Miniprotein binders against Putative pumilio homolog 16 (APUM16). Designs and how they scored, part 22

Target 1, 332 residues: Putative pumilio homolog 16 (APUM16), of Arabidopsis thaliana (Mouse-ear cress) (q9fie9)
Amino acid sequence: MANNNSFSMSTMFNTIQEILNEEPLTVPSPPSRGGYSLFHIRKAEMDIQRIFNFMTGSEDLKDDISVLDTGTLMWMASLMTSDCDYFMVITTNKNGSKTLQKLMGMSDDMDVFFFEAIMRLFIHVMTDKYASYVTIQGMRVFQQDKRELMYDQILRYACFLAGDQYGCIALNEIITDLDDPYYRDQLLDIVANNALLLSNDAYGNFVVQHVLKLRDSRCTRNIADKLCGYCVELSFKKYGSYIVERLLEAGDVPMATVVLDLLACKTEMLIRLARSEYGNFVVCKALELTNEILTADLFYGLVNRLMPYRHLLHRSPRSKIATILDSMSVPN
Short names: E, the ipSAE of ESMFold2; O, the ipSAE of OpenDDE; V2, 0.75 times the mean of E and O plus 0.25 times the DockQ between their complexes.

## First folded at step 10 (miniprotein)

Design k9 (from k4 with E40M; at its last look DockQ between E and O 0.85; V2 from the best seeds 0.00; counts 0 for: pae E 2.2 > 1.5)
Fold by OpenDDE base, look of step 10:
Structure k9 (fold): chain B 332 residues (1-332), chain A 85 residues (1-85)
Amino acid sequence: as target 1 above (332 residues)
Amino acid sequence: SPEEILKRAQELIDKARELMEEARKLLEQGDTEKAIELLMDAYDLLERAWELAKELGDPELIKEALRLMEEVFRLLDEALKLRKE
């Protein structure tokens, strides 16, 4: 009776997850069943455990990788990527991710295995804290054909990734590293087209803020156009206020868009914004940036709306707006 | 607790309503300055209530606070106009 103990990588995955979950191993009492000596771990099971230990070990893996022959590395890459669960255990591990990043770009033949695994698990990898850096590294070191296929996935899932805690970080890194104008412009267009959704999202707002820092004039204008009519509402929110402040700083057209929204809203809403925790900075910034000859109409528009209510603004300890207004009142 | 925050927000709203009613009486009596002061106080209370309502994520409380702030602001705007005349 050939006990086909089919080594299931999924069984090893579960065992490894149990080991990696630093819950104190309540050592279950060793089940009294006969000593299947840990020694009869078939060569294959030992090899997988050795690979795991190598990949997730804390030691300066540079020296260990340099000693391994190309055939051994290819075999390891093949084995690590042969099972999705096993690959995920390695790539989601802090050290495993770092080791993978070092192995990537060493050989095009080896990179095929890593690329295929990343592509099969693309969303899972991109939304993980450590695994996302494997994809980022792939975007740096893989051959052009592989990077293009990865870009297509990034474009397809850009809004989803932007709304994820780790995906947004990875997306921002990729946007920063993008040397291809075609893919860069498409990604910027997706961010701009979804600027309202992303600006209101807990994580997507960081993508919008990051894109605005790139100072792409076309993208910035498109974002301003998409946020037109919503700047006041966004300015009440912590992250929304940062986006609106960045638009004010982005140039005359984005600044005018924001100020026109401030001028178009109800006076109560403007005063409420000017007194609000985050909105006061937006209104203050709008006053500061419009206090120039070329934008005097916008400046006086704001001043004329705020000035009658300066007493309400003085009662807000957080607002410098009252001080600005008082500096303009000609002493009677 | 969420219940304590809700209670505090409601207390602020109730106090703001009292101040609004007193301010209306003062406006009718021609005491515009004191009315303005009470309306500003009411607005400060309602703003705090609105912040608490947002923290709770209570849409009805948010809506009520906003409605009352709009009303206070309207009364204040009227009072400020009367002071200029």
Scores: ipSAE 0.601, ipTM 0.881, lowest interface PAE 1.0, mean pLDDT 86
Fold by ESMFold2, look of step 10:
Formats: sequence, structure tokens, C-alpha cells
Structure k9 (fold): chain B 332 residues (1-332), chain A 85 residues (1-85)
Amino acid sequence: as target 1 above (332 residues)
Amino acid sequence: SPEEILKRAQELIDKARELMEEARKLLEQGDTEKAIELLMDAYDLLERAWELAKELGDPELIKEALRLMEEVFRLLDEALKLRKE
């Protein structure tokens, strides 16, 4: 199974092993740190092995970046971004990712190298546990024109990223950090328009949940509209039921959408849902949240559908619903 | 094991079918209270079978359990209406 871009893991691995097996340039130890220091290395003596050691080494062993000359840093940025393999080895390393994030934003001229490398490798970077945070940092510190191009790529690949184990985390971080209403609204609209697909996905459901936690009323209503007619089906499922519960909590319109779905299904299906592993929590929450004067028609709609079968609900070990229905009985 | 789960699910379905047939006869005879009890027992057995069928990932067994649950529910609804009269 191959990625659709020019990146090759086998070529990268072979190249890196060749570089790592070369004898290092002999450089005196810096006053403060050992072989991970670039303190005394001039541009003409720079090699990729020393850059790897510096970027991926323990924070305890490195010199502070702030003491390095700007010309040295510029040459480092140029060399480590000159080859896709070099960049990916550095950015997919935990320490390498953190160190690169510290370099980003120091110089607009240096940032050009980082931006170009990120864009060339965008999908590989965004779906990696550590490298994705390099992109997130770029969105914080790069010039506006670069950030806009990065947002365009995020919008283009949003659904793909949402379905990836690391891409969904990175996407949620971007959603949290987005201040620009133009890109934020477009990204939220993409999530809402694909809400059913994402809600049924092992990773995409976390993106839908995250977006609902933002409490954007328009986006929440759009998600509710797209899930309308599917809330019962989703409520039988572990992750689907969580999303339906979040809709119930999100405001009067999303709540009404869910409850009307519950009321629209066959009575046997509603009872089966009420007795089910995950759906019982949805029905219980719907009863609790609609038990108010402004939503009384929804509340009694549910009660009237459930009450004739309260004894069947009592027999279920999973359901609090029978207890709620008992409280509606006329006192003796 | 999958084979033990399948056997258990089929046993529950078979028992539920027996209870349903007994309940139908009781309803014809006017013994509504006993029919209701048997129908609730059948529904409980079918729900357990449905859960086992989902654990197996057996779509035909899931479909059969659901069909029978709907049938039990219709009989239960009829019995409850008859009792009120």
C-alpha cells in the first residue's frame, strides 16, 4: 500500500543509515554541552549528521538556540529542509519536532524553508504523531500569506485527516486555535456537512464531538440537521450515542431534532432502544432534559409512547427509564 | 467460543418461539394475564439472542431475532388492549 506523493520510506531509511554510519566531523566540545552542540561549528563545516544530533538530541544536552548566530541557523534550516528524508527524520522524532517548533517564527526568511518543506510533505506531516505539531506551530507563527495557503490545504484534506488516528487530533487542535472566521466557518461547515459519515468513523466521531463542544450555535444546528433521521440508529452504537447525547445538551433546537427522531420511529424500536446498552442513556437524557414547561409536548410525547410498556422496561437491568415513568403515576 | 454463542442464541430463539405459540393459544382462550407474562419472557429471551447475534456478527441471525421481537411486541400490544376491555 503506497502513499500518493513522492515520499519514499525505504529510500529515506537507507539514506539516513548511510549518513548515520559516516564518521562525524571532529569538533571540540562546546563549553556547555557535548556532541549535540553547534556552538563552534561554522557554516563551511556543517554536516547533516551534526544537525540530526542537535535537532533530535535530549533537551538536557543541547545548547540554547538563542546563542547561535542567525547565519548559522539559516544554513541549518536550508540544509535540513533540502531533502524530504532529512526533514521527515527530524520532524517525526519527538525532540526534533519540539526543537523545530522553537526555531519557527524566529526569522521570516528562515520560515520560508520550513513552510516549503511542510507543504511538500503535507499529508505525511499531518498524519504523524509529532510532525503534525510542526504544522500547527507554523499556523501560529508564519506570515499571513503562508498561513492562508496552509488553511487551504487543511480545508482540502479535512475529512481525510478526521479519519486518521493522528490527523483527527491535529485537526482538533487547528479547530481550537482558528481565529480567522473565514477559515473557521468553512472548516466547521465541512465537519457539519459530513457529520453522519464522521459520526460513524472510529476517529471522525472525536472531531464531531470536539466541534459540538465549541458551542457554535449555527454549526451545532447544521450538525443536528444532517443527523436528522439517523439519531435512533446512532444511539444503538457506542460512539454514535455519545454524539446524540451531546446534541441533546447543545440547545433547544438540537434537542428537539433528536427527540422528534425518537418519536418518529416504531414503538417497538423505541422500547428496544430504551432497553439497549447505549440507547437507554439517550432516552433517559431526553426525558430528563425535556421535563420542563417549555418542552412539555416533547416530554409527554416520549412518556405516552413509553408508559404502556413500563413493565417491560422494568424487566431491563440497564434502564433508569422505568423509575422515571413510575414517578409519573397518579399517587394512591 | 463462536460455536457456543451460536448454540446459545439458537436455544433462546427456540424457547421464545415456544412461548409465543403458547401465548397465542392463551389469548384465543381469553387467558390474557398469563399470555402477557409469557410474551414478556419471550421478549427478554429474544433480546439476549439479539445481543449474542451482534457479538457473532451474524446478519441473518440478527435479522431473525429482530423479526421475532417485533412479532412478540405486536402480540403483547394486542394482549394489553384486550386486558383493558
Scores: ipSAE 0.486, ipTM 0.855, lowest interface PAE 2.2, mean pLDDT 84
ESMFold2 (binder alone), look of step 10: mean pLDDT 88; pTM 0.880

Design r11 (from r9 with R74E; at its last look DockQ between E and O 0.03; V2 from the best seeds 0.00; counts 0 for: pae O 9.4 > 1.5, placed apart)
Fold by ESMFold2, look of step 10:
Structure r11 (fold): chain B 332 residues (1-332), chain A 85 residues (1-85)
Amino acid sequence: as target 1 above (332 residues)
Amino acid sequence: SPEEILKRAQELIDKARELMEEARKLLEQGDTEKALELLREAYDLLYEAWELAYELGDPELIEEAFELMMEVMELLDEAEKLRKE
């Protein structure tokens, strides 16, 4: 499919270049403060094509930004954010996104234009592969009053973003960089409160795994509490099995929660899990992680339930569970 | 340091790619159980690399690790389908 994308992009780029060959590519002259509204409308249509080519050009055009005066930059920011289509065409382009990120943080007055465009188009920006990094850059360089309003929107749409291919990536980047405990705790609470739904989602599970890696004891405990009673169900599933493994690795309390869930089901179900495509890895990890003196009750709880079925577990070739049980062939 | 984190993430990705290629060959041979083991190991390596990429704030590395993790998930689906046949 790269050829199809390259062909489409190349055709559009060639058409735009043909239009611009009637005028040379130059650094735009700053417009006056205004007073020629009809003049500015006609110039704006021509100027947006120049701005588009400048913003979406190769990385080597970054030196041109440094030579532009503040008035020209303010004019560019105003015009490129004046229309939703202008902004989205620029920010969804790989080079356009990178160039815009370089402009952000240079001036608080210029940042107002970028902030307002981002907020107007928040969902569209946050779910795009390249435009989402414009929002992430804003979270890094904007003044705190703007950042707080952006956090409010992130909290509002957190679950929606977590379920999106690019939204989940952007959300995880924001979670990593979030340095305000108030907004951080609220965002982590939203993830934990929705942990079961997210753990079953093709993209949301990556948000749950990411927050578990943060090693925040409160968030980890909340996730474990919300998934309690569901660990067996999750362990049968491709995405869910990894969530349960991450929970086993997250600390003594989450590990105990998982193992007690496994022990709470009927032995027939536990054996089905231990012989299943994904569940065997969860049971094996549970045995490996509890095989310590401080967790011996959990370890032998599992061993005692599994040992009578050791022969059946051997019928699953390459299963380490049977090997672990063989090392325990003399009952204690 | 950022340079050490980048090197570690790249090493993890390179090893995961090797495991994925070996798993693809095993799937072609019908050895789905060994393929599953390699794919889960590859996923663990990619998961670590993916988290390191967030620590770096490196968008290209985040995307590479994420796309490879999604590819592992597709290979796991293929392995599951072959087992049920």
Scores: ipSAE 0.584, ipTM 0.859, lowest interface PAE 1.9, mean pLDDT 83
Fold by OpenDDE base, look of step 10:
Structure r11 (fold): chain B 332 residues (1-332), chain A 85 residues (1-85)
Amino acid sequence: as target 1 above (332 residues)
Amino acid sequence: SPEEILKRAQELIDKARELMEEARKLLEQGDTEKALELLREAYDLLYEAWELAYELGDPELIEEAFELMMEVMELLDEAEKLRKE
């Protein structure tokens, strides 16, 4: 049973959500503010500690938000966002992030504080495991003017975020949630234009894979064009092979691009690829998808190049390539 | 140690910058093949630096490494165009 671990972005997101749910929370102590007079320090410290405990407390505190008056909530929002370090301590906390997400969108006046804090700490927030969800929530619930400013930051840092462990997840969520065609198309264009870089990156490859799954015809074509000449090299890599398989599945033009790369490479390279850990799946997929009347030229091109070396391909018990080739050989 | 990781990441970035500068000179001289080789090496170094920066959680170092990776990719694209002409 070939564990076709079909890398699914949904499986990744689910696994990440599972990991996010299982980790025991170490609650960091809030930073001590050194600069206030001792009495104002104690009250402010008590207030800061109370806010911290409220924000980072257990989920049972959900009911407590509904009991707080608007003035108290505004005051809390102002205090927690007045200090970047303190805001980061709250927003990087699992419960703190969740509580912030609930407070966001309750009031436009309160959202100003959260928006300003996020914008000041944009990269720090977007590259954190829990804080990135605060930004995602802001992109959903903030007023249009604030969302536009956040889009501008996302566009500016799109490649950077795509290369980050948590940023890539946040970016994929944002791409999925984007209702504005203008910003969506720009973001897709950035991903497409940097497809080779992102496809070779440990995290960026997930963004490329995600974008290919959206089936945007323009973006998919642009990615295929950018990866033209590199499909063989990518196919040797774990994540690169997934991208190339997604291109094969994306339509006739992307499929043709991949197959033409396979046909253009040296015979030795093609045989190495067909025997490789990941590349064998790409070559197999290419054969399976081209075995149609409209793509018969591509199929026979592959078959003709591989057929003389079929005996070398039989040694990979996981490869269907040999089976496909044997089915095409006229019984002598 | 975090300090050792930071130092290593910076050393990788510095070496990558040197390779990029040499590659630019080689492109100007028309030695596209050697330039491509150096740029690939620079990319690998920057990728390692980026991984180290990520382990540190240093956004500035991550950004620097990534910006340089993008620049390497632009130079690679330019070099490949020149090779086809």
Scores: ipSAE 0.007, ipTM 0.292, lowest interface PAE 9.4, mean pLDDT 82
ESMFold2 (binder alone), look of step 10: mean pLDDT 89; pTM 0.880

Design r12 (from r9 with E63M R74Q; at its last look DockQ between E and O 0.82; V2 from the best seeds 0.76)
Fold by ESMFold2, look of step 10:
Structure r12 (fold): chain B 332 residues (1-332), chain A 85 residues (1-85)
Amino acid sequence: as target 1 above (332 residues)
Amino acid sequence: SPEEILKRAQELIDKARELMEEARKLLEQGDTEKALELLREAYDLLYEAWELAYELGDPELIMEAFELMMEVMQLLDEAEKLRKE
């Protein structure tokens, strides 16, 4: 314990940054098989600094990674994954993440180093803007046994990741890539079972919206069922209103679920929703999507509830609801 | 083609940025209803771009569209506060 860091992740990053900024007295000799000396210790620090500079440099300058021999690549993989700070400093760098992704899949032996580092630091990696794509790449290129262990971790932390600024993006990438029915169904079911909580979350709502756009009818039905009875409440809210709009767009059954929810509330509440900053868009979309022969009962259900109060809806100078209602005459 | 999808996504983002700038000006002027309309349109464009970015598998584009959608949400919060006042 040579310095005063507290072993916190923040302190660890500061320590690595300090090492990387230190200037050596002389350029050390190349790595050797043995012999410990003052230059050997400083050479190890120079080696990780050189690896960091290589990994974080311009992506275009590293397109020919295949020029490096396998032994050098294995040595680099071993050293950069030997310490959690080394790995995190590299993978949280935009270019470091991209370069590491190019190394992944080149060798099953090398991939063991990357897999073990990812699993050791799973939550830290998955909640980082750039490092999360290292995990996503691993799920594309690692051996099946490693991928299965990674999916188990995704399922375990799915709701936590969905509520994270960058975790939600990473989770959506994983959902997009899913092809294994066992993990796909379980992950989609976790999202659906938590749909109300996620729909009200600043980041989780993006996961629900993404899942609804997958066109998975079972998952869409499950989400609609879990949100049934809550569509009016959600429609008053910034994030929730977009979820309700995605349900309206998802198919005839989810659309009917939403509209029946709107029709089930008292007229005073429906008018308040139609005049609200977010709910007016939901009501307008419901009118637009139900205005056809097969859904005429839903359409006129809404119109009949709104029409007596149309003068209250004109107070919004750009409200499309009032325009739609004003155009309603007895169709000929 | 991927090139056409990328061009479309970039056009959507560019248009959304224009709408967001106009919405900021409207919020300064107190025209919160028009600002909400522009922010709504910007969000819809960004959501489409975000979906196209996932289709491309383009992490930079995914993140750009996502960060702009979060910015729209912050502007919507500002518009809501001004309306309550």
Scores: ipSAE 0.663, ipTM 0.871, lowest interface PAE 1.3, mean pLDDT 83
Fold by OpenDDE base, look of step 10:
Structure r12 (fold): chain B 332 residues (1-332), chain A 85 residues (1-85)
Amino acid sequence: as target 1 above (332 residues)
Amino acid sequence: SPEEILKRAQELIDKARELMEEARKLLEQGDTEKALELLREAYDLLYEAWELAYELGDPELIMEAFELMMEVMQLLDEAEKLRKE
């Protein structure tokens, strides 16, 4: 008879936060303390406080975990995961997250509690600075069946996570750590298929940049194909300019895609880009990277279009573009 | 080695912080053009450090580099505002 002492940890959460963080998280009023004896409440409150202190107290908890028996650890795991608010307080804490990561993979039976809590709070966990690493660790150490279910959630929410401040980092780590080619390829396909959207996003652009750095030939080509015809527009933008630079660096095919877009635009647009706040760096990078024997056609294509307007580029005394163009002008 | 990668990443971050601080001073002086150049250079260093951090699998280093990249983006927004005034 497992006494479902469903002790509403929300009550203790408030008490713990009042003790630890001066910032009053407006935790909703504790449900009315029903007929639990004051003694049972105090014991449960004390146990939860002890768990919290254990989870959040010291970075060097390795020694403390090793002293705990399996039954105690199972009880702690059960208690920590029995209330969503309490679990979130622990997992969003820097040390709490680290301690949870250490507890994960110690026992399949214990991992059930952590897995279920993560799955119930999946978006909340994945969009938090510290809690996301609990999920990442779960993706490393959980049994295959649990990892598959987590992959399905990641795939489902990939674009949402990519557009989140911390979700984008977690997604990049998952993409990097994925040993399963099937799920990795699906994530890469989602990034590639949404490359234009993500490249214009304040956080999604980091996912595109990271994926381009992984040098997956299929994904890189697919991203280049999706951004084809948009490279000039992207190059005017703060985030987009870096995406276009990463495409230029990603290989010959992506580089050619970018340069061909630059060459396909109207001369007025190209000169506007070359003089723009962010686009000048893109055009400069394109010139620098194409100034090789194998890409000489692309280089001279750019040079020939820009050269008649070099006088407009000199208005910025720091224009590297103007310097490159002047170096090619035969002294009269 | 992991130690060499960590050292390199930290060197990149340290240099980026120096460039960011110089860029802040330039923005205060109204030299937005030079500030933008330094901020872009800082971002490139941070991006290199960030990718090294992923190679190491160091969450703290990943986050440090990312937060600094975001700070560069904020400084770029400040520079853009100053140019419109």
Scores: ipSAE 0.821, ipTM 0.935, lowest interface PAE 0.7, mean pLDDT 87
ESMFold2 (binder alone), look of step 10: mean pLDDT 89; pTM 0.883

Design r13 (from r9 with W50F R74E; at its last look DockQ between E and O 0.69; V2 from the best seeds 0.00; counts 0 for: pae O 2.2 > 1.5)
Fold by OpenDDE base, look of step 10:
Structure r13 (fold): chain B 332 residues (1-332), chain A 85 residues (1-85)
Amino acid sequence: as target 1 above (332 residues)
Amino acid sequence: SPEEILKRAQELIDKARELMEEARKLLEQGDTEKALELLREAYDLLYEAFELAYELGDPELIEEAFELMMEVMELLDEAEKLRKE
């Protein structure tokens, strides 16, 4: 007789929410060394509240994980993952997330429970401040077959995650930590193929910036190709200006792509850009980075176009563009 | 070392906060141009701190750097509004 004690999920959630809405538990003075050793918690005496307290408790309880028997840990993992709302409450908690990350990779049998819960709640986990790190840890410690299934979800939702406040962070970490070239290259291709969309997005721009800093030559070139003809337009925008600056820094080919766009635009547009709130920094950066022997043609191309209008670029006595141009003017 | 990376990231964040506070004062004074320069510098420092936090895998430091980057972006939007008035 399976006691289907249908603990109403709503009652548990409300009780946990009541506990979470209670004032920050005054850090109890470190229990004297005679603290309740989790050693004596019989498996039969562990309840949902005890598991929650263990998972969300202070870091000092982490040493107690090593002392729990495998059967108790398996039971805890099973119980935590049996209910999606309960799992989310633990996983979205700062300490709960950290404790889960420690439990992951201890055994393949235990990891099945965590993997299944993550996969059921994949978007919810990946778009949460603390829970996203549980997925990242799973991508490190789970068996290859589980990691592959998680990669398939990441690839499917990559643009969505890139446009999310926490998803973009998690996506960047996954891109950085990826040891599998096949999945890494696919993620880089998705970023590159959507570079214009992501470069205009409040969060997606961080993904493009991050990928450009990885200095993957293929990806960097693909991004430059996708943004070719749009660098001037992007440079007027808050997020876009940073993308264009990162392109200038990413190497000779992307730098040349940006400068050629600046040189191809109408003189009125270039002067407007050089005078704009964000575009002035892009034009300044382009001048600074091209002021080398190997890029002298690009530098002088910019200088020659801007020089006739230098008087319009002196908005402030501290205009870096004007200072660069004035340094090139031979005193008559 | 992880400790050195953490220390460097915190130094960058602290300096960025100082620049952001100076930028706020400059915006109140109507010096939007100098404020924009400081905000862009703050953003670059925060981005470096964010990358270091990422290397450490420190969620709190990542979030702190990211939240400050978003705050810089909001201050830039305020600066743009003040220039149009």
Scores: ipSAE 0.168, ipTM 0.670, lowest interface PAE 2.2, mean pLDDT 84
Fold by ESMFold2, look of step 10:
Structure r13 (fold): chain B 332 residues (1-332), chain A 85 residues (1-85)
Amino acid sequence: as target 1 above (332 residues)
Amino acid sequence: SPEEILKRAQELIDKARELMEEARKLLEQGDTEKALELLREAYDLLYEAFELAYELGDPELIEEAFELMMEVMELLDEAEKLRKE
């Protein structure tokens, strides 16, 4: 579409999408200058439309990308990264993202083009459903000096990414893959230090849950320390209640932190929590997990506070709590 | 082992879909407390599948589990609004 607004990226993307969806005109390539090759494809004859069609086409149609001439691949990398809009149109396309991932790591010289484009557009790439996997692939295949710069950016924007629908997914993938202790510990520390904020976030909670599932003892203790005193508040909330359940499952110290928070509130509040839409699941999980010999003091602490009010807990979903409490009484 | 993880993740997703469908019917019938219980169970299964998908490094499986978890969250909001004491 004819739009001269230099400040509107959406109009530019719409125009490029129209071009990408049409078939290019077919023109035979001229012979090489030496006259010895009649069908040699010159690098200068590649255009951005052909690159778009190649990159975003079905993977079934691409055959083996490794058979392409190295010079041709270098020209493709240079051209598709020469403009931010070209790069974003390709990488935000599902097939474009996958094809670019196949090109990455083939050549350090080509990787420079990809790295520079990613870094220029870092936030846009990391918050896109498909483009974020291009960054993840770069962190797997680029040279160490490039990976270090990318990790620095991840650390800088970690909380912003955690709060994004696609950023949280990408951040979790990075956390899973990251095995360099220097960067891994710093990233885990950022998640732990912001755990309360992230636990109440629609997307950040997935990052906290993922980190707890990794069972890194130091990080888990840091999260438990940060959430100490907030477990009752969190347990009333849709997202927060899942975080509290993950803490209960994460080890002895986080489990004790949660149960002691539950026991520290007034009995009226504990009963309100046990009857609440989300808190009942936390209380039930706490009872189930502490119902063992080594945690009997925590278990009976909960039972003694809840038992006088078991008649208020006999409806589903709260019926699981009542079942546990009834099993503690003498039958008759 | 990766084959076993994939099979487990898919079984969890399949079961979660069944629970979500049953929960939708319960919400239409006004049985919000039972629906909430089923939705909570479905979420737990999907969360396990989501984490298995990261272990596999399978982007499509991650996406499937995540989108279903977000759908469960929308159904939980509906159940909360319908519930009366």
Scores: ipSAE 0.749, ipTM 0.904, lowest interface PAE 1.1, mean pLDDT 83
ESMFold2 (binder alone), look of step 10: mean pLDDT 89; pTM 0.878

